# Designs tried in a protein design chat: VH-VL binders against q9gzu0. Part 17

Target 1, 229 residues: q9gzu0
Amino acid sequence: MGDPNSRKKQALNRLRAQLRKKKESLADQFDFKMYIAFVFKEKKKKSALFEVSEVIPVMTNNYEENILKGVRDSSYSLESSLELLQKDVVQLHAPRYQSMRRDVIGCTQEMDFILWPRNDIEKIVCLLFSRWKESDEPFRPVQAKFEFHHGDYEKQFLHVLSRKDKTGIVVNNPNQSVFLFIDRQHLQTPKNKATIFKLCSICLYLPQEQLTHWAVGTIEDHLRPYMPE
Key: E = the ipSAE of ESMFold2; O = the ipSAE of OpenDDE; V2 = 0.75 times the mean of E and O plus 0.25 times the DockQ between their complexes.

## First folded at step 6 (VH-VL)

Design x3 (framework fv_lutikizumab; at its last look DockQ between E and O 0.03; V2 from the best seeds 0.00; counts 0 for: pae O 12.9 > 2, placed apart)
Fold by OpenDDE, look of step 6:
Structure x3 (fold): chain C 229 residues (1-229), chain A 124 residues (1-124), chain B 107 residues (1-107)
Amino acid sequence: as target 1 above (229 residues)
Amino acid sequence: EVQLVESGGGVVQPGRSLRLSCSASGFTFSDYGMSWVRQAPGKGLEWVAYISRSGSTIYYPDSVKGRFTISRDNSKNTLFLQMDSLRPEDTGVYFCARTYWDEYYSRGYYFDYWGQGTPVTVSS
Amino acid sequence: DIQMTQSPSSLSASVGDRVTITCRASQSISSYLTWYQQTPGKAPKLLIYAASSLQSGVPSRFSGSGSGTDYTFTISSLQPEDIATYYCQQSYSTPYTFGQGTKLQIT
C-alpha cells in the first residue's frame, strides 16, 4: 500500500476515469475563446489570424480513436499516445474558424486551410482565452503554449504520403498540446496527380489543472503580434 | 513527507517592511499553488495571498492588496511574502500552505498542508 | 465577500460523545467548503474538503455534510486528541474566507 499521497493520487485517478466516462470536465465551467495564427517565414508578411467560431471542450476519449489511428499510421508513438490518453486533460476542439481580416471581402467566412504543399508557413500558433461561466469578467489568457512548427507537421505529412489509403489524418506537435485534423485530397492536374493536406480542425490539449492558470493581459494584447496592420 | 518551514518573522514598527520565506520539501514544489494564511493572536484564520504553480496567477484580499507581494522560486522550492507598509492589524502568525485545486469537486482552492508559521508583530 | 458563521463558538463534550459544528455561509457556496483542525500551538490540518470528502489519513469519525449555505461537521465519537479549534473555509470565490472557529474542549 502506497503512502497517503500515492493513495490520494490513485483515488483521483479513479475519479478522473469516472468523470471521463460521464463526459464531465472542469472545462464545462468555463467559456473559451480561441484564435489561430499562421505565422509565415517571411517576416514582412503578416500572420493569417483566425477566430474560432466555437470552442468545444471534450474529454480525451472523444478523440481516442483518431489518436490511435494516428499511432497506427505511425504519425506519433504509441507510448506517448497512451500516456496522453491516461492523463486527465481537456480537449479544446476548434472545428471551425474564420479569418480576422475584415478588409478583404469574403475573408470572414469559415475556411479550410491548406498546409501542404507549401513552405511559407513557419508555425501555427493557437491562443486560448477563458473565463468562468456566468462571469462578467473579461477573458483571460490561459498560460499555455500552443505552437506547431512547419517542420514538425511536414515530417508527418511526408510519412503519410507513402500510404495510399489515407484520407483523414491526425498530426501533433512534439509536446502533444496541439493536434491537427487533416484531410488528404488528391487533385488531378493535367500533368500528374497532386496531393494536398487541408486543415479541417484543431484540438488543443490542456491539463484541467491549468485551466485556472492565467497570464496577464487582454485578448488584444496577446493578439497584437499576429494582427494585421 | 511534505514539509513547509516559514521564516523571516519578527518585530517591526508600523510602516516598515518585512519579507517572509517558506521552504518546501517532500513534494514537487513546482506542481502546486501556494498560499499565505495569517492568524492574529487569539483570532481566526485569514487568507492573505495565493500564487499559482507557475506564478502566473496571483490573488490577494483587499486587506493586503497593494501592500503585500507573493512570489516564488521554484528552483529553490521557496515561497515568499513581501510585506510593505505594515500595520498593527497585520500582527499575527503567518502560515504558508500548499494550495490544492480540487478540479472535480471544488471551484476553488483549499490548503492541504501547512507550515508551523512565523510570528510577525507590528507595534510602535 | 462571503461571510462564514460557525456555531457554536465553543463547546465542551465528553469522550465518546457525538459532536456537531455548523457553518453557515452568507450565500450559497455550492459545497465548496473545507474543514480544518488546529490544535493549540500547531498549524491547521485539513480534515474535510468539498463539504464531505475526507482527507487521506484522517480518521473516519470525522465527517461533513451540507449544501447551499448550511454545512455540518461531525465527530461521531469524540477522542481526547480531538481537542482543538475547528474552522470552516469557503473556496467558492475569492477572497477565501474562514469561519470564526469553534473551540472544542473535553469535560
Scores: ipSAE 0.000, ipTM 0.508, lowest interface PAE 12.9, mean pLDDT 83
Fold by ESMFold2, look of step 6:
Structure x3 (fold): chain C 229 residues (1-229), chain A 124 residues (1-124), chain B 107 residues (1-107)
Amino acid sequence: as target 1 above (229 residues)
Amino acid sequence: EVQLVESGGGVVQPGRSLRLSCSASGFTFSDYGMSWVRQAPGKGLEWVAYISRSGSTIYYPDSVKGRFTISRDNSKNTLFLQMDSLRPEDTGVYFCARTYWDEYYSRGYYFDYWGQGTPVTVSS
Amino acid sequence: DIQMTQSPSSLSASVGDRVTITCRASQSISSYLTWYQQTPGKAPKLLIYAASSLQSGVPSRFSGSGSGTDYTFTISSLQPEDIATYYCQQSYSTPYTFGQGTKLQIT
């Protein structure tokens, strides 16, 4: 037995162990491919499409500190953070990507995409594909939606502007499937200051059960709406 | 207006090779995936191969994997099937089929136009 | 592999009759099911896709229904030109398998 705070820490530790065990048993059995499309508001303009160089499945402990820090800094409630950690979820990280535009000789780079104050982006779409390891089968789309609309992340950025945070900001879409890791930067000229929010990393959260729930279609089929030219 | 014309079928001995061709017209060939489907004499249909519009994705069933190679030349509107190590059970009519993908509804693949087929007989 | 089983394997009916053919998948295919008609000596023709959607130019007497593992194809009023073999086909996962076919004859 123990005090309430000690019992919460023990419950959290048991949850962490269960999540590690489940992720070890299932996520490690899959290969992943992920693509990120920044969809513009203008319908004639093609999306900015990127391929994630490596999808990194991780234990929740890696990101638990950011969630707990957000609670201490009044960004997130402890209740909401504990509910997310108690779910049977897999975290899939996308820190580096490369452009799919053919007229750019691109290579893998750290994610560095300006999201605000620009106003030309409608939404961010992440396309996730998986297959069993050791399988010769092609990748199939995971049956889940990963979209983060401009209005949803802008509201969170405007709230953050009223705070005395340093740089690191984590925001999520309403169904908590997409997490954006944002760097807050200040641009300064001799005459003025401007604040920019840059995307530094994306993490997808999905229920572990979704790893075996596939839709139909190939990577090529699902990418076509977003392909350059 | 959509036309698919197969050629290259014939009679060959087991262990030999054949190369089938399918000439496409009446549509933008590079906008569509393509498939080969075969039908043994007096029997049902069997899907044999699929190739995506760019050629970047290819599927085969286990019955032909490693022996058959599907390919396409979008500049000549032509689909190919290279059939190596032929067996008597590969005997049948081989159809070229346009494979449609519905991006808006995501309602799966279906074969919306078919050629007349080219016969292949594998016997000693 | 997903097995597709059609029933019956053959049937005879009169002009004007209502005809039904069933197709059962060995696992759920989430309505990724297509019906084809093959007239003797001809290539197959697409009739119905996504279990219930009628292909453009196909007469309205043809219809499809079902979900999960159980699917039904119906001709509401049989016509002489409908003599053919009918195939269902799943596109949920490779290999894209067909049913064994149902041969329809007119008495």
Scores: ipSAE 0.167, ipTM 0.631, lowest interface PAE 5.8, mean pLDDT 81
ESMFold2 (binder alone), look of step 6: mean pLDDT 91; pTM 0.927

Design x4 (framework fv_lutikizumab; at its last look DockQ between E and O 0.04; V2 from the best seeds 0.00; counts 0 for: pae O 12.3 > 2, placed apart)
Fold by OpenDDE, look of step 6:
Structure x4 (fold): chain C 229 residues (1-229), chain A 123 residues (1-123), chain B 107 residues (1-107)
Amino acid sequence: as target 1 above (229 residues)
Amino acid sequence: EVQLVESGGGVVQPGRSLRLSCSASGFTFSDYGMSWVRQAPGKGLEWVAYISRSGSTIYYPDSVKGRFTISRDNSKNTLFLQMDSLRPEDTGVYFCARTYWDHFERGYYFDYWGQGTPVTVSS
Amino acid sequence: DIQMTQSPSSLSASVGDRVTITCRASQSISSYLNWYQQTPGKAPKLLIYAASSLQSGVPSRFSGSGSGTDYTFTISSLQPEDIATYYCQQSYSTPYTFGQGTKLQIT
């Protein structure tokens, strides 16, 4: 059975192909760059910054399920929700990422990042940049916030620990803008069995209407807070 | 029928603040982005602020960035524009406009406008 | 910022005439262009969006065309009620920008 990451990539490619047949997405008119920062609780510890090797935009209406869930939970009306469902959401998939640290040998390779068990991470921050295709303009920061706090995904991990299902795990932040695809691994130690959760891929959800909303600044400006000294 | 009604305009001195309001009716306010567009006397139109339906995305042109703040209260169907550090060049009629992204077409457009509220900044 | 240039700045025509206004963008805007009508003392009104799509309720005598950097707005048969200032607006990228306007009068 191929590498879980390879399988996911293939699945995404298939999905993309299917969706392209249905409707041309505005997202297809953009080039994307994405960075992932793991911010640590210790203020003295610099963030671990990763660059996504490839961003894969997929136009879907996955918000539909979330919106309808909200309707079921009486958070908002069905009528208003139906109007919203006319708008598609762009999924920005990050199947592979590499460390931007040049000072550590081997960090240039694609590595799975262990998210659990560990408690030193405060939050995951994703930075998204885009430009029009065939533009000579620099990448611009997409004006959207993509954060996933440790407490939020840990709760979900703990819940999944109780389940014996070996299937891939997906967790999301409260505002459903960041989705983490997690690989659950069981490690046999001499004393006991340990479970670890590894980050395999990330998917960002962005309303299509936000694709043309950029913040001010360069990539470097926005990465600076997360860059190693 | 979609209606937008601006209020809060007036005459103020440079450096002062003013808060505009736009009352929306006839549509689900929380489902639409909103913008402010202004028009100086005898001049053209200038877009000055945008806010998404949830308020999570906000954008300003450089001409008003740092001075103007757009906000909304979806529970009250009201759009706001807080204008600080006003300048004479800010003088004009301020319109609130529903900002729509057509799923099947390209780009944003302002499909409904209020009648505007006048703002005069003079010493 | 994308600059929008309208031509002409002012126009006088007779009832029944065909009227054409042009708008040029400083760069390609890929049909992300809207046309608005503003009658004296009133708020702007959307007429055309996405370069050529007619807004609901707008008379069919109004039309838009163009691509890339060059766009045209046309009134096939000018009516007395069409006296207004017309504006193009790009929605290709923020900040959204308007043309300077074309003042249309009837002779």
Scores: ipSAE 0.000, ipTM 0.525, lowest interface PAE 12.3, mean pLDDT 83
Fold by ESMFold2, look of step 6:
Structure x4 (fold): chain C 229 residues (1-229), chain A 123 residues (1-123), chain B 107 residues (1-107)
Amino acid sequence: as target 1 above (229 residues)
Amino acid sequence: EVQLVESGGGVVQPGRSLRLSCSASGFTFSDYGMSWVRQAPGKGLEWVAYISRSGSTIYYPDSVKGRFTISRDNSKNTLFLQMDSLRPEDTGVYFCARTYWDHFERGYYFDYWGQGTPVTVSS
Amino acid sequence: DIQMTQSPSSLSASVGDRVTITCRASQSISSYLNWYQQTPGKAPKLLIYAASSLQSGVPSRFSGSGSGTDYTFTISSLQPEDIATYYCQQSYSTPYTFGQGTKLQIT
């Protein structure tokens, strides 16, 4: 009667129903641009800056199986998944990103950025811009901060290291606005074996009402702190 | 000593073209967005074009869109406005203005202006 | 487009008077509002940015205030050199629009 597995299955079914009800999204009315900056701890060192090749706005229903699988695998808590349904949330998927190297004209080098083991990154910053579709207005920054500090994701990576049955993980920042899809890779050299975590893709979670809340400035203005001189 | 000097204005018939130039000195031109702002005789100010510091972002109001083209040459510290299909309503003094971004929390403003170049469109 | 409405359209005042000009936006512009002075035959000059911030070199008798849709520009003690037309301008979104102007005259 009071079986914990029965309560979890019941909550999962309610989650599934709510995801289907939320299939409509304001995000279909916008164009997006997104940039990823890996901010180094050394303040004199310019960030590693990447442009997302295509920002894919998706309904939460498109992620239904991923969310439900994450709850079953304890990657997401059940409470966190139910909280997401209570907000009218758009998911902005960034499956591919490329370096913004100035001298590489017309070349896209899609890279998986290594996040661990390393000690030189302070945080990941995602810069999100939008405009109404079919508008010739410039893109404007969405009024939201998307940051994932090194300490927050390293703690989760260390937890995953003790669970050897996973090769891919999803981690989120404390306010659950940035989700990192991480590939756990074991590399061997003649001398040793090393484990690395590399960033495969990013998903931003954003309340749909914030799509019409813009800060001021152009993409150029907001990228300037992260661009090499 | 920021200086902006416009040139290229004149008197033209409707339907013709003019190209305005703005020479900049006294600041690092490539660090700033630039705008054109016009003023019809006896009238107020109207913003007519913006170009970002690299030239990657450009915007126009509907009144000139499709007829005016803003551009810049950062190697020559020069801003341009190509004005095609001119109408009598385009008559006015055209100012170039430095468009300052102040730490993105305070927005944009036109912190330095040229003296303007007159444009008259009449039969 | 955000419409900017200034009041009054013209104003006469004596040297030493306190002068107030208002500017209303058709929607909230979150204090992204600038004030410009244009003396006859001259280019505009920035006085106030971000609703209340004084541009470098501008006398302290000029001030600005307001938020949301309603903004106010004040000259605390009018001087003879303040004869000009004053414009508000929003920088919240393109097209960046100006008010219609307020012509200030000395009586």
Scores: ipSAE 0.019, ipTM 0.575, lowest interface PAE 8.0, mean pLDDT 80
ESMFold2 (binder alone), look of step 6: mean pLDDT 92; pTM 0.938

Design x5 (framework fv_pritumumab; at its last look DockQ between E and O 0.04; V2 from the best seeds 0.00; counts 0 for: pae E 17.8 > 2, placed apart)
Fold by ESMFold2, look of step 6:
Structure x5 (fold): chain C 229 residues (1-229), chain A 121 residues (1-121), chain B 107 residues (1-107)
Amino acid sequence: as target 1 above (229 residues)
Amino acid sequence: EVQLLESGGDLVQPGGSLRLSCAASGFTFSRYAMSWVRQAPGKGLEWVSAISGSGGSTNYADSVKGRFTISRDNSQNTLYLQMNSLRVEDTAVYICARGRWYDSSGYFDYWGQGTLVTVSS
Amino acid sequence: DIQMTQSPSSLSASVGDRVTITCRASQGISNYLAWFQQKPGKAPKSLIYAASRLQRKVPTQFSGSGSGTDFTLTISSLQPEDFATYYCQQYNSYPLTFGGGTKVEIK
């Protein structure tokens, strides 16, 4: 792109290098679909819904400790294997996403979203679906809640403002399951200078055990509350 | 209870072929990398090949590359080793080993008893 | 390829002795090292993983240490059942490689 401020590109390159170093992880056994909904406070206003074009999983280094603890017990069963998975954290990166207004086949694009200063958003909701690779089975919703309420991220933005000069901000929800990568920009006006915070990308943190715990319903069933109508 | 049961070892002439099997039970087979390790009589351990849980990634020792093929059938919980163009130096007990859950390059936490392959004229 | 060099190739010791076996990697492998015990006519048994972590149901006289290139297996008080050959194995990169083995004989 040729933008002189390339921190996001450098972060993506580091993530790509880390993926190349991984041989295999449990997350590599799954296909993913992810959707992002911005839920507005006004009840009549439909959510802004986005489809993530590619979900990029990155395993942390915790998986070895969890695996080895479980297999240390020579009598461990499938239930014991699932306990090991609960201790591993996978990062699911959503670097690119597109609006789902009027489903446009063959079109993907990245959209930046201003999160502050504004007060019309109630929360950000991520909907995650998985299936085993190479299966013809439909995607099923992962049984986990990924919500980041406006009040929680606004508090963090206000704290960052008091420290001045920081750009390239990462904020997370109280359960540490949703991480927002934020670009801090300054808007010049004739009367005053203003700061805005723009969403660049989203990352979900999740114990790997959740990848095999599925809720009931289809993608369409779970998207319906957020679809434009 | 993890069990790995190898079969298919036999006496074969140089240049011959043989197919080994390893029946797995007591764990979710498709979620574990698997490996073949061999041990010549009175000798040390030599890694032969490894395969990821899905079967999508395979690795081979240079000494067997192009001659041996590792595969798995996750519906039957079975690991295979197809050995072609066998040589006298391939004579060994071939042992099925389970790798780490998340890393196909890991160590082996469970081992079978092995099956003997003898290559001689 | 990462070559694993074990030392000594064999040793004799008495019951109750402290036994130390070393393993050296030809290049850095962090802590991606495992130790195995093999008795004659038997399959290998996993003892140590991640250089220092004890496998379940492995007696506590076994311990491991090291990182990078130099690693040590220690048997703090040798027992009669510890007569065996011990192997180190790196799992940092393919090909997976084993040390040549150390035969421990009880006097």
Scores: ipSAE 0.000, ipTM 0.398, lowest interface PAE 17.8, mean pLDDT 76
Fold by OpenDDE, look of step 6:
Structure x5 (fold): chain C 229 residues (1-229), chain A 121 residues (1-121), chain B 107 residues (1-107)
Amino acid sequence: as target 1 above (229 residues)
Amino acid sequence: EVQLLESGGDLVQPGGSLRLSCAASGFTFSRYAMSWVRQAPGKGLEWVSAISGSGGSTNYADSVKGRFTISRDNSQNTLYLQMNSLRVEDTAVYICARGRWYDSSGYFDYWGQGTLVTVSS
Amino acid sequence: DIQMTQSPSSLSASVGDRVTITCRASQGISNYLAWFQQKPGKAPKSLIYAASRLQRKVPTQFSGSGSGTDFTLTISSLQPEDFATYYCQQYNSYPLTFGGGTKVEIK
């Protein structure tokens, strides 16, 4: 029986494949690039910047059940959730990402990122760029803010710590623009049993009408604050 | 399969009016900009007008500005061209074409067969 | 307006011949150029977009090249079904404009 992580990945891949077949969306007219930055509380510590290998746009509300479950668990408000579900939103899936530190052996590989327990992260920032298909124009930054602060996902992690279910965990930021797929692992140490939460994948929610809303600047301009020296 | 079918072509007198229709099928109509292109007998292709997927943006060739109006009904998957104050030089086969992009035409990836409009006294 | 000058206006060729058609824009249009094929009494057919990208289901004897102002459509080996009129079209900006066309006739 494959690694739980492998199973989750396979399940997500199947879901994505199914969803791709069903609905042509405006997002299909675009190419996407996405970056993920883990910003640390310590200002002297450079952000960990990752490049998404492939961005997969999906027009379906395939997270409806997870969103509603989150509401039931008091992780976020019903009002905000309903608003999101009623919008024509495109989902941008980031199943795989790799470190931009290519100077280190192994950094080009897909890696899991531990989100908890740790308190050194201030926030997760996702940067989305797009361009029209069949265009050789540069990618443009999508004018949308995708941030997930430590306090917000930690609160949700703490809430699910008491859960005995082995199901995958999905947490979202307050404005429901960033969804994190989390793998919970139990580690047995000689002294204690510890639980860790690993980031498996990210999904961004973007209103369809915002697909053509671009900010100014280049990819480099927007990555600069998060780039390693 | 993507299909575009034009209709409404007729013989009209100068100064007359005519409304063309293009019925679209085989794709999500509202997500593509659409255009009218015309071809006079024995002549080349001339772009006439374009409309965004939502219908919120329209563009016209100078030769038809103020006389022609492009519109669409996304609920009916239909593109329209209202032609007023027709001139003899407007005589052409009018073809609807699908733009590859949503808010602008881009390149045309699918074309209809066209409908003939003849303006003659 | 961007003027598209297509050359030649007509040419005669035989099956198997290499055919080259050129299109020049009055100003830079990057790679926002498309090529179309039209047979008599038929709707235009899209061949190339983005100056060099082959449209789906278009035969491989067709190729496009160029950027900026000068563009070329090449038919590497002319097939019997390739006798038609070809048009270039820029979609860099409105108004969209076409070349005058090139009629490829059988020699």
Scores: ipSAE 0.013, ipTM 0.573, lowest interface PAE 8.4, mean pLDDT 85
ESMFold2 (binder alone), look of step 6: mean pLDDT 93; pTM 0.932

